# VHH binders against RNA ligase 1 (RLIG1), part 29

Target 1, 325 residues: RNA ligase 1 (RLIG1), of Homo sapiens (Human) (q8n999)
Amino acid sequence: MKRLGSVQRKMPCVFVTEVKEEPSSKREHQPFKVLATETVSHKALDADIYSAIPTEKVDGTCCYVTTYKDQPYLWARLDRKPNKQAEKRFKNFLHSKENPKEFFWNVEEDFKPAPECWIPAKETEQINGNPVPDENGHIPGWVPVEKNNKQYCWHSSVVNYEFEIALVLKHHPDDSGLLEISAVPLSDLLEQTLELIGTNINGNPYGLGSKKHPLHLLIPHGAFQIRNLPSLKHNDLVSWFEDCKEGKIEGIVWHCSDGCLIKVHRHHLGLCWPIPDTYMNSRPVIINMNLNKCDSAFDIKCLFNHFLKIDNQKFVRLKDIIFDV
Key: E = the ipSAE of ESMFold2; O = the ipSAE of OpenDDE; V2 = 0.75 times the mean of E and O plus 0.25 times the DockQ between their complexes.

## First folded at step 14 (VHH; framework vhh_8cml_1)

Design y06 (from x02 with T58Y; at its last look DockQ between E and O 0.01; V2 from the best seeds 0.00; counts 0 for: pae O 13.7 > 2, off the site)
Fold by OpenDDE, look of step 14:
Structure y06 (fold): chain B 325 residues (1-325), chain A 123 residues (1-123)
Amino acid sequence: as target 1 above (325 residues)
Amino acid sequence: EVQLVESGGGLVQPGGSLRLSCAASGFTFDDYTMGWFRQAPGQEREFVALISWSGGDYDYSDSARGRFTISRDNAKNTVYLQMNSLKPEDTGVYFCAAKLHSDWYTPSKYDYWGQGTQVTVSS
């Protein structure tokens, strides 16, 4: 599969957006919502959006695979945020009549020290080799997920560093209508970004596992290409999201030829998310761990072991996968 | 220092035309939605026209629609208002305003304002 673009920074909307001071349905206690106008953004046009590859936006937490300690590692998203004082200062500035460009960050004073082994996201703006905050005052970055890390226990559950493998959900290579859960070599995922989904991620919009038996999976960004996308018109897109089976997704991510990523979310068009009948749960799933017998030395309670027990089984829906422990 | 400087106002006969310009400085012009407002003597400031940062979105008051055209040149940090078929009711001080993002129709939400330029339509 042709590697599509990685998600390192926040993606812009395909349409020019506006902020309305109305309560958001997306986030609790957010006093504003972002809505799309009908005008396609210049950035999208410049990136040749009409020739771009549309893919399903997966609702999870963003992960990154890159080398750490001379081996492939899973990294979790960790953005540096300004301290309370700096945040207040920045907010005050934004509400003032001053030019936003006149706001100067002192990263050393305004931000807590970065955790050990923190790395900035790719393409982050830098001044004199130092990452600078984005328009929201955040510095996007990554931290390595260590084995049995309590803070990232759901991240760690989908990787095994001894065998250098990860649990991945994608299309079956021989059947585009069939999903496949497999153990993939971490080396094959190097320099890719993925979305972690599951029981304890973002309210579990895809209905994976249970509280007693949590289930998490990695999905490579761009893994699910949209086959029949409508025109870039509001009415057509809204109809597609509401009426088409393939439209039962959080949003769309366009992978442009220049590597730029462009997005549209249901919320941009005034539609709700999550929804009960996701497209992800409308396709059968086959388990294909493809591990050698010698690889069976997994902890009895680990996610890999559970999947091994149901290896080669086919399920009608992703949410039908239940581990009996 | 942020500046919005309007020009192009003046005296014109009914049915005449004027082209207003607003030159912006001291801020990132292409990040801002630009608007034109006007205020007649003894009246409240009212919305006339707006144009988004990209120039892709625009809107007019009912009075201005079909007669006025708003445009912008981001390379010149300038927004324009072409006013055709002017009427005596169009008389007032015209103000240029800048705002980040939307809520485009509420004057109190605009971040920067010009000093205004007088437009007088009289026979």
Scores: ipSAE 0.000, ipTM 0.231, lowest interface PAE 13.7, mean pLDDT 89
Fold by ESMFold2, look of step 14:
Structure y06 (fold): chain B 325 residues (1-325), chain A 123 residues (1-123)
Amino acid sequence: as target 1 above (325 residues)
Amino acid sequence: EVQLVESGGGLVQPGGSLRLSCAASGFTFDDYTMGWFRQAPGQEREFVALISWSGGDYDYSDSARGRFTISRDNAKNTVYLQMNSLKPEDTGVYFCAAKLHSDWYTPSKYDYWGQGTQVTVSS
């Protein structure tokens, strides 16, 4: 039984890209703007991109479910980044057009220590017991989302560890045009990556909830497959993103047969994101919590309780959800 | 052979209503997005409404939103366009179109087209 690939590492672009600086006089040190050329990258060709499964790239923050303290736990993405001195040394090396794999990292000196419970992303290359930074100089990894950690309070809002459940958005099993929000056992999500979206994530591109009543959800990566995607030509993809309802998404993630993940983002094609009416936020949704045993146990202000009060309701659009508080 | 046959057009006064129908045959109706497009004299076909292959999602042009309602009956292989509060600028030939698995707004992307039905809004 094969699952679509998990997002453990940063994903290469389907196209060969060019790096351009985007000036900001009062926001110096912004990263270079990356634009796609019209050439399909060798990594995409090596992964057999033409047979891959295209899916919606969801605009949120990456999460992972694996064990912590002997139970299923939600983990937040935390990539270790080089300190400023090491970052300058790396960028100077790249300006000389030298191969990034030839750059020498001293992980103990070039990176601040990771948080105590941090773990590296799976399949990270290691040399002499140290993880190897990726081509951007980052070391991908995870930290557990504990309920007392205010830095990850919005991550913790979508899980309940006493009942071992998470709030998940997926397709309704009987109607692929209908979304379903439900409480899912964390054990069913083990070893999967998910995207956290909502009111306080990435500027709320999907228009969910409000400051008074925040709404957050987890979406398993690959949950929203794209059917009949046009050819990989620039113009065909641009017209699809602009003129197809299903194309009103941040980007595309291809799940290749070898487990490799390949992406394209609207920004790489010179297109705007966010946009006011996205494919996801315009879709109808039903609330189906299936939590009869837990009904009286939740805190009055927690997100699970808010969804229980609107259980079995259907909304014309995902962004139309209003809690009955 | 694929066929799309529109009906329900006619002459109506401003503020009136019409219901267009499009009967489809020759393909698996449930797999196709159905769209309505219109063409005024001397103009290109423009998007009016679509109803998705994927369980009945829909969308409208800005001019149609709030006045027109698209629906489909998969048992009868028929798509409908209920047009209310009609205006003279709604005058034109209304075409039904079908597209496999994609919700395009662009007429040139649609695979199959009907013959069209005339809608005239004037006093």
Scores: ipSAE 0.225, ipTM 0.699, lowest interface PAE 4.7, mean pLDDT 86
ESMFold2 (binder alone), look of step 14: mean pLDDT 82; pTM 0.832

## First folded at step 15 (VHH; framework vhh_8cml_1)

Design z01 (from y01 with K109Y; at its last look DockQ between E and O 0.90; V2 from the best seeds 0.00; counts 0 for: pae E 6.5 > 2)
Fold by ESMFold2, look of step 15:
Structure z01 (fold): chain B 325 residues (1-325), chain A 123 residues (1-123)
Amino acid sequence: as target 1 above (325 residues)
Amino acid sequence: EVQLVESGGGLVQPGGSLRLSCAASGFTFDDYTMGWFRQAPGQEREFVALISWSGGDTDYSDSARGRFTISRDNAKNTVYLQMNSLKPEDTGVYFCAAKLHSEWYTPSYYDYWGQGTQVTVSS
């Protein structure tokens, strides 16, 4: 593998985890939480985690860029999950046995039909023409983001298929302490996965935009490498998340040399997320749309037009971006 | 022998300004994140400001943000803290600290410390 950031499947945790039932005095249903133990998982060891490249785990929703209708398109993650009956059957099997690969799935009965134009994630195993559910019972995959589909309106806001561009946040190429928002050709993003963040995504943990003026961005997976990660010990990671500026993030994704992705979340370590002062918002950002200078070619209400109106401006924090509307 | 030497403290009226300096020697200054911490009598050291080893990444405590500016001059091995709009609660001993590459808010993670310089804000 030559590329970072390809998130086609669910990422296992760097530590062995265990389920802990939380007390509930005021609720009808008991919440369960998954906590990391102090033990590095066998999956992480097999992937040679100690040589892996650590990156910021960005809190958003997963996207993919690949061809559709003979051009580069943005695709939204849509994992097929078992119906209630199949899920119960799977859970009962796991309590009596440990290897989910021995479980019998009847995909036609256990899952609803895939939406039109859905494709499975890359490298998904197939048996008799049906994708094989993963060890969690899910079938990962993608649907194309069509402009008129209200289910994906926020995904649509960060792309323009007429000009074949996407709205992307990365490090500035000449200054790693400066963030840059730019319009990037979709062709440059082919076969990459990205995280969509913004006003209407996952409770807006980064504080972007407002209800009146929503702001969304794409971040290529692996774009924000962690410079100074401490040792892979539970206590050292907890201290780093709590007390290091670079540690003010939702989690870590390690990119292993074999292409495996391994993660840890703040919640796995008993830490809170979201937090008020994220690392994403601790750095300045410059708007550099780098589009041909011309009179307006975009709809007045779209994000590309809004960013063009503030082109070349620098903001102290990502959440401080205000559109001139 | 590593040395961090603070200077520029003194007595100032509320609303006044001071510029603190910290001259570093005995280590490769360009590889260290520099921080300013302060300590009032009977209190623990608290974070004030930090600046990354490259100089492009800074952060401040809530009380310092908007009033204080940290900067560094790698050619002179010196870090500065410009303190404007000073308040009586800013009174204390100000310490310069150095940490290899990492940016920490907690004093115990810093490798090297200066002796401190007194800042007193009173009318």
Scores: ipSAE 0.096, ipTM 0.647, lowest interface PAE 6.5, mean pLDDT 86
Fold by OpenDDE, look of step 15:
Structure z01 (fold): chain B 325 residues (1-325), chain A 123 residues (1-123)
Amino acid sequence: as target 1 above (325 residues)
Amino acid sequence: EVQLVESGGGLVQPGGSLRLSCAASGFTFDDYTMGWFRQAPGQEREFVALISWSGGDTDYSDSARGRFTISRDNAKNTVYLQMNSLKPEDTGVYFCAAKLHSEWYTPSYYDYWGQGTQVTVSS
C-alpha cells in the first residue's frame, strides 16, 4: 500500500472556519468554538480535495519515527510555545482590528530555548535557518522518546529499542474488515507519522485497557481509508457522522496528491466527541505478534509481554482486549 | 423492477423464535448492504439489524443484540433475520431494506424497501 502523507504540521479545515463566542465542549476553559462554515476553503480546492484520499482521523497524540543515535526511534510531538508575555502580546494582536498581518516574533525572547535533541517538524517555515511560529504562535517539533523517560511512559510502552519493534494497529493485510495488532520493525516505520492511542491518551475514546492494565498502540496515519464518503457538503457530512457506521469516527483527513493534508472533525460541525460506539470498535481484532519465542527477552510487566500471552487470539472488539495479569 | 419480498412473520408466544426472509430481485444484490427495520403501531420505523454488502460486518440495535442474527445468501439473493427469545415489545411490521455499499442506521438513507411482514409476540 502506497504510503500516504505524514502529519508534520497542523492541518487546515476543509471548510472556512469561524470563531464563535461559545464555550468549547472540547476544552473546558476555552470561551470560543471554531466552527466550519458551508464554504470549502480555497486551500482545500487548490489541493484538489475532490480527488484526495479520505482517511479516518484518529484521536490520539501524534508521533514520528526517524533515526536517532544511529537507530530508528520514536519521537513525541513537542511544540514550542511562546512565553506568557509573548502570548499576551500575540493575543492582543489577534483581537486588534489594526494591521492584522504585521506581528513580529522574536523567537529568542518570546520562546524558551528548545529542549535538548528537539527537532523542528518538517516543512516548518524558517527565517535564516531558524524555525518561526505558525499562525497559532507555536513552533511544531519533535523530541526523542527515551526508554526510561517518565514523561513519555506511554510512548515508551509501545516501543522496544533492543529489538527495534513497535506495537501497531492496522487493517489485516488479507481482510479489510479485520483489524490487526502486531509488532512491527521500527525500520519499517521510518519517516512515518503515527497516532498514539490508549488508556491514558485523550480520555481513551476507544476504550483500550484499564487504569490497572494500561494499553496503548500506534496507528500509522492514513491506515484507515474511508470507503464511502459523501459529498463535501456540510449537511451531508453531518448526516454521515451521525447515521453511518463508517462515520462513527472523530473526523476525516484527506490526503491530497500534492502532499497536503486537509481535515474535518466532529467539533467543526458542531457534533460531539467522543462517542460510545466508535467505528474502530465495530470490527474484530486479531493479535499477531510474529515474534520468535522471545518471551524471556521482555520484562514480564511490559506491554509486549502481555500481547505475547494473547498472541493469535481474536477479539470481537478492540476494547474487549483484557490482559489477565 | 426492484423487489424486496419479506416472509416468515406470524404470531408467536413470548420466548419463541421466528426466522424472517427477504428475497431480493431487480438489482445487484451483492453490492448492497441489507437491513432489517421494524415499525410498531404509532411508532416510527426503527433500526433492527444490518449486514454489509461484503457479508463480513453485522450490526444490531441494542434491543436486538444477543437475540437476533442477520445473515445473507448471495447465491439466493436473500437476507435472513433469525429472531430468538422474542418479547411482546418486538411486535411490529418488519421491513427489509437495501442500501448501496454503505451501512446506515437511519431508514431515510436506504434505497429500496419491502412491503413488510407482521410479527406479533403475544401470550
Scores: ipSAE 0.674, ipTM 0.862, lowest interface PAE 0.6, mean pLDDT 92
ESMFold2 (binder alone), look of step 15: mean pLDDT 83; pTM 0.842

Design z02 (from y01 with S108R; at its last look DockQ between E and O 0.84; V2 from the best seeds 0.00; counts 0 for: pae E 5.3 > 2)
Fold by ESMFold2, look of step 15:
Formats: C-alpha cells, sequence, structure tokens
Structure z02 (fold): chain B 325 residues (1-325), chain A 123 residues (1-123)
C-alpha cells in the first residue's frame, strides 16, 4: 500500500514505558527492562492511533532501496553514534531530566566522520550541512550493499544487480492466506524500507534455511497487515499475543495516516521472544520466481538459482522450505 | 438461534480412526473461525485444532499435529476433524466452537459451542 510508512527512524512505543530493574542478576552490572504501562502515549494519540493500520513487526535488520551509481540499490542500516566524550556529555544532560531535543550537538566534533557512501535517513533534519541526531543521540542512515562485501554478504544474497531484482516475501496477490516468494524488480522497491530475515539474521527467529544452505528474504515494511487486532488495552494485547494465532509475532507496527510509525514489542508487555512457532513461519508459501529468460545465468550456489530449482512449488509452512541442491 | 451439532464420536481401539463432524446453523458460517476442543474427565477444555473462515489457515495442538486434520465445507456449513492414529490419551468429549474472524487457542474466547461428542480410545 502506498500510504504505508517508511521505517527511516526508531519508532516510539504505543504505550508510555517505564524502566525497571531485574529482580536478580548473575552479572556484575544491573540489567534494565523497558516495560509498557497501561497508558497510551501522547505520540500515539497525536498520530490518531485508533485509525492506524496495524501490521506485523518483523524481526530482522532494516534495509532501504534507493539509487546508487544511477541504478536501484539495496542499502543496509548503519546508524552513526556519538564518540565517548559526546556520549558522556549527552548522558549528563539527560540526568538533569531535560528534553533530549534541546541538547546541542556539534556533529563534526561529537561524531566520527561518516563511512564512505553513507547517507542520512530520509526526514533527517540538517543544520549547517550536518544531520541532526535523534532523541537518543543517534543519526540514522544507510550504506550501499556492494557486491561481494563480506560485511553485508547476507544482504547481497537477496539482490542481483545485473538483473536488478530482489528476493521478496509477501502475500500472494490472489490468496491472502498464502505467502509468495518472488523475484521483484528493484525499481518497484524504490524508496521503500524492508526487513531482511533469514538464517544468519538475528538468530534466525523464523527458522529459515540451514548453515549449509542459508535462506534469506526481504519483507517490505507493512506487508503483513493484522486482520483482527484487539482493543489497545494492555490486557487485551497480552491475551492476543499469547493465545491468538495472528498474535504469534514479535510485535506490532501501526502505520498512521500522517506517516508516523508507532510500535509495541512482546518484551514491552513482559512476553518472551523469540518463540518456536511464529505466525509468519507457520503460513503456507508458494515460490513464483517469474524469471523465464534469465534463469540459466545465475551462479549455481546463489539463492536465486536455488529458488529457481523449486519454482512453482508450494510448502505447507514457510519454515519447511528445503532447496533441491 | 445458533446451533453447533457434533457427530461421529464413538469407541475405537488404539491406532484407529474417527471422523468428527460439526453442523452449524443460525449464523454466517463463512465469517467464523471454527475450532475443535476436547475435555477429559477432571480436566479443563483444551485446544485441538482450528481452521480460519476462508479455510486457508489451520493450526493444531502439539498432540494433534500430524495425526488430526481439520477441514471445512462452507457450502454445507460443516467443519470436520479427521482423527487418525488415536491414543488412549485422546479420550474425552470433543466440542466444536465458533469465533467471529479471530483464531484463538483458548476456549473462553469462543462465542458458540456445541454440546460435545464422546470419543473413547481403549483396548
Amino acid sequence: as target 1 above (325 residues)
Amino acid sequence: EVQLVESGGGLVQPGGSLRLSCAASGFTFDDYTMGWFRQAPGQEREFVALISWSGGDTDYSDSARGRFTISRDNAKNTVYLQMNSLKPEDTGVYFCAAKLHSEWYTPRKYDYWGQGTQVTVSS
């Protein structure tokens, strides 16, 4: 959907949150927990949360598609963080209980130079040619995923720049109960953010692929709308996450009409994640690569070739996909 | 007047099979997720299987997965539970339940219930 928001920045929680300490810790330092209260946050109310479109919060790493070297390119999230001196100065300012937005940053002194080819996230304000850090002191941004870059090898596995395509998971257009994996033109993904998931991402919460044959996919943010979300009462959401099939997800992202994104995570409600059987990994899926002209040109070991070998196959559950290698 | 009427229960030996049926009336069947629950004497009702209103989404308890199959026929307003490889632990009263749209695992969330049909698995 065109009105669904892009994930360019960290998303605030739908509820007012509180920091709590663990009852007992085996570590020398004390861990902190951030838990939701029962109060809907002012940001959620200002964005008209009750009219927003709720979607599944996918547990992966954020990606972006925009131009690089005059063609559509996949970009990996890379946030700039303050150096130690600036971090200390920011923490001391926050200790005074002042509004983080009123803290003055000198970005050239407070941050290391940006990595080569780095760009700031969209909607990031600039002052004197420098991006303005957010309320956490971070500058969200992106770096291009270059072919054969070891740091981004799993990002690279889901794109092919010669054919300008990406591996995407979404609902089948004709059957909303069926997932579809397909090769999608990168040009169709321009200016969209997506979540990269798979074998080597965030501990593989969806159980995809294996060490010998890793499986990775891109999911456009907002692709999986929640059909029957309960009311925004804390207890109703807890029950939904625990005992509703559609609630077997990491969290919820609300897409508000003004473009704001608001979230809640299972951990905010005191619930566990990951869980063994998620809503996403339990759904049936069909492979539809639609690559009739170029299927002989892929490296035999690449994901595109692996999916071509199982083209038009249907699996009872997404996590059941096995390659014919 | 909403009615859910189960049938197909009975006595079967371990390893045997039964097919349960639940005929629904008095509501728009196509809009309801249907579930099967069971209750052994002295136990709480427990989830067995569910199927979405479209028939595209199903789920099972761990004990039922691989042995039981839920299906529905929206033209006949009927949901089925094919039960294979039955074990003595499967003994109990099996209930059909309906919930508007949502796929819940907990009995208290379901809006309509049948009277139940007895399934007994013994040698």
Scores: ipSAE 0.207, ipTM 0.690, lowest interface PAE 5.3, mean pLDDT 86
Fold by OpenDDE, look of step 15:
Structure z02 (fold): chain B 325 residues (1-325), chain A 123 residues (1-123)
Amino acid sequence: as target 1 above (325 residues)
Amino acid sequence: EVQLVESGGGLVQPGGSLRLSCAASGFTFDDYTMGWFRQAPGQEREFVALISWSGGDTDYSDSARGRFTISRDNAKNTVYLQMNSLKPEDTGVYFCAAKLHSEWYTPRKYDYWGQGTQVTVSS
């Protein structure tokens, strides 16, 4: 299957958005909501949105697989943010009637130095070879996930660098109605972006694992294509999200032919997320580790070992996966 | 002419079982998601179960899950609802519905409807 686009930068909404001075349901301290209008954005139209491939937007944290220290590595998303002074300056500018494009950043003064081994996201705008902030004042980038890094312990739990494998959730290759959890060679994931989901990611909207037995998985972006998307009408999309089985998802990501990614979230349409019955949990899941050569090599408490113990088992729902200790 | 004809309803004691059938005609059955809905007196029509047009996906209401099984026979253009462990709360008119391709939980989205069959669970 042709790899779909990678998520390197923030995706624009398919609709023209407006800011409403209403408290955000998503962020407790955000005094405004970003809501979609009924007008399709010019950017979406220019990208031929109507011919684009719609996919499920998975609610997690974005990851990237690329080479580090001469081997495939998992990278975590880490955006550089302006310091408090610069942020204030930027906010003031945004509240002014001036065009935000006219704001001038001094990256050296406005931002802390990049962390060690930090790399900018692909397609990040650069001036004189230096990455510049996006429309939100952030510089998108990645950091490598090291083994036993406490800051990225959930990221590290889904990767094994000794065997160069990662835990991935995707459709079963022979049954589109069946999900599969498998150990995948990291080399097969090179230059792909994935979404990390699980117990300790974004409030666990998919109900994976427990506090006592955390469970995390990687999902390649674009892995779940939407089969029957309605028209790009606001009311039709709302109805779809509310009442359609396939619509029980966080949002939609369109993969356009030119590589552009376009999105719409439930929150853009004034709908709630998370929801109790996600589409991801409406399909059975089979475990297929296929790690015969690695059976004795994993730590007893590692996530790989837990999955090995339930290898070849089929579950009614993803959230039904329980590790017996 | 499109027709959905339900059968198999009746009176049953609590804990009993019924098997409902819905015979479809007048449309390409294989392309339609089939659903069962029910309506109790004075209540709105509510979702019970659905089976996708491909036959591979099923879903149930919370009340039906574990007790009811929806299936379909495309050769016979028929959808079934096996209802086990019936409760008085399951009493109502059960309707068969058809939706082209997609799976929906709300009645308003379905294209065709049967006349319904009465299911009464009473001691």
Scores: ipSAE 0.581, ipTM 0.825, lowest interface PAE 0.7, mean pLDDT 92
ESMFold2 (binder alone), look of step 15: mean pLDDT 85; pTM 0.854

Design z03 (from y01 with S54D G55S; at its last fold request DockQ between E and O 0.93; V2 from the best seeds 0.00; counts 0 for: pae E 4.4 > 2)
Fold by OpenDDE, fold request of step 17:
Structure z03 (fold): chain B 325 residues (1-325), chain A 123 residues (1-123)
Amino acid sequence: as target 1 above (325 residues)
Amino acid sequence: EVQLVESGGGLVQPGGSLRLSCAASGFTFDDYTMGWFRQAPGQEREFVALISWDSGDTDYSDSARGRFTISRDNAKNTVYLQMNSLKPEDTGVYFCAAKLHSEWYTPSKYDYWGQGTQVTVSS
């Protein structure tokens, strides 16, 4: 499978978006909603959206695998945000009716220093070697996930740096109707972005694990291609999201030929998310750890050990995977 | 000519069972998701069950889940609906439907329809 584009920056919506002064259902305390119009954006058209590969937008937290300390590492998303004063200044600028001159950022004054080991996202705009904030006033970046890091404990749970492996959910290579959970070499994931999902991620929209037995997995971006997407019309997409089994997903990410990524979320179309029954949970899943040599090396309480205990088992749904204490 | 012919309907007591069959002809059966819908008097046609064209995955309405089982035999171009623990609320005309290469819960998306078979659950 051709490596599809990595999610390094925020993706634009496929449709021209408008801000409506209605409370957001997605974000608590956001007094506005971003809704899609019926018009396809110029960016999407320029990127040849009609020839792009549509994939499922997975609802989680974005991760990145790249080399750190001479080995593959998992990186967590950490965007630098402006301080309160700069944020206010920027908001005022955005609400100004006057075609104001380009907003000027002073990164040194407007932003806190980057954390240790922080790296900017790929293709971040730079001026004189310094990363510049994006359209939202953020500087996208990554931080390495260290073993036993409390702040990133869920990230840490899906990687083992000793064996250089990660827990990944994807389609079974020989059966498109079957999902597979496997331990994948981190080296195979180098320079890819993935979505971390699970019990403690974004309210657990996919129903993985429980509070007592948390379960998290990595999904490579672009892993779930949409087979039969309707025409790129607002009404057709709404109908698809509402009434099609395959449409029971958060949104769509188009991988364009030029590497551009374009998205549409259910919220852009005025639809609800999360939903009770997702397409992901409607598929059977098989456990294929393929770790015969490593069986005795994992901590008893680690996620890898739990999966090893149920290796080669098939489940009707992801949510049916329950680790017995 | 495309044909879907339902059979197996009838009168049954509450708690009873029925097995519906739908024989398909005139199209490539293996490429179609098969669905069952029902329509009670004065009501709109509603989704009951579907079985995918490729994976064989099944889905059910909330009312059907746990009681009904949809299955298919591609060699016979037939889809079945085993209905157990029938209730008076299950009374209606049951329709077989076919959809090319996708799974939908809405009747308007299906390509072909049968004439329906009457199911009556009454004491």
Scores: ipSAE 0.716, ipTM 0.883, lowest interface PAE 0.6, mean pLDDT 92
Fold by ESMFold2, look of step 15:
Structure z03 (fold): chain B 325 residues (1-325), chain A 123 residues (1-123)
Amino acid sequence: as target 1 above (325 residues)
Amino acid sequence: EVQLVESGGGLVQPGGSLRLSCAASGFTFDDYTMGWFRQAPGQEREFVALISWDSGDTDYSDSARGRFTISRDNAKNTVYLQMNSLKPEDTGVYFCAAKLHSEWYTPSKYDYWGQGTQVTVSS
């Protein structure tokens, strides 16, 4: 039985990793890289990686859909970080100790108060009623994307709370080779994590939209399964990422049967990202908004209105989408 | 006995068009990604276009995009390359190739190759 997991917390690498020091002409600023070895990690083996569902790792920012004010809402990732004093204590402990899990956190004193309306990520360990920081000393969590919040304006652009819908990119249900952009009820996304991508996200690795006409989309995590996964040999993965069409992605996320997520990045294999032409942005796409009698209800400049004007159109490549404005 | 037989090459003026065909036999055509590669004199084989085995997705080299169209007819076990707006730089031998189940840009990853058909764009 296969199942897709939720991206609530940091994902471990499929391989054992090592720190590599690269030579530098500036001795004081020697670069360090974390590179994968050829050894499959114990975490991956314990999760039964060879039976897991491999999916495209999408390069964006993580989102979550859950209730807020008694309706489905989009939430943005916001991790709590320790204050300066606790950060120094943690760093000093790491210099003298091997296992960061042995470090004692006093969350009440070591962290600033949670932001307004913040919730912790699911399945976070708790001690004395407080969430336990992760290996990096952070407490992952979420804040709701409020209408017209300037900090989350690009998150806000892909949802409409009055109609309770989100702009989502998935495979077309009848044709696995065709992508589909549609308005999806937020209630259908409850308790799922998604990746926000687009013009103003992470340097726009997928080449979507333009400065004049930004384009943003939500992609449910695990939406793009890899059809022909290479073997988990280091050299086979490297050649696949470099020279296979399906391998033109940031990385792989394996969805294990126990709900664990295991990943590998191009950077851990010594490969570059972003790359000019990605698997996602080169695929054909159809616009299928499927919205009844909503045309007059949208602001003229919002993404939903722009997509309605090109409803039922096909584009040869996702990156080729042009709005009719 | 696997065979890939290209046809449709020839001499054309710049701006002209050609349609290449590749007839396949000796394997289950529907399981193979089909690709077109070309080789100019003194150069290595280079990727031109591919069409996937299971989804029908296509991809093109930068030089081919917008001018060439790959297609396949699984009933006839044939892959096509429609080449429009041809340029002298397109001159070379065009090869049809087949790869089981995956889409590669690297010639060495392909399982079967045709003999090639000459395309010459002159004047």
Scores: ipSAE 0.347, ipTM 0.764, lowest interface PAE 3.4, mean pLDDT 87
ESMFold2 (binder alone), look of step 15: mean pLDDT 88; pTM 0.885
OpenDDE, look of step 15: ipSAE 0.523; ipTM 0.797
ESMFold2, fold request of step 17: ipSAE 0.294, 0.252, 0.304; ipTM 0.734, 0.717, 0.741
ESMFold2 (binder alone), fold request of step 17: mean pLDDT 88, 88, 88; pTM 0.886, 0.885, 0.884
OpenDDE, fold request of step 17: ipSAE 0.711, 0.707; ipTM 0.886, 0.880

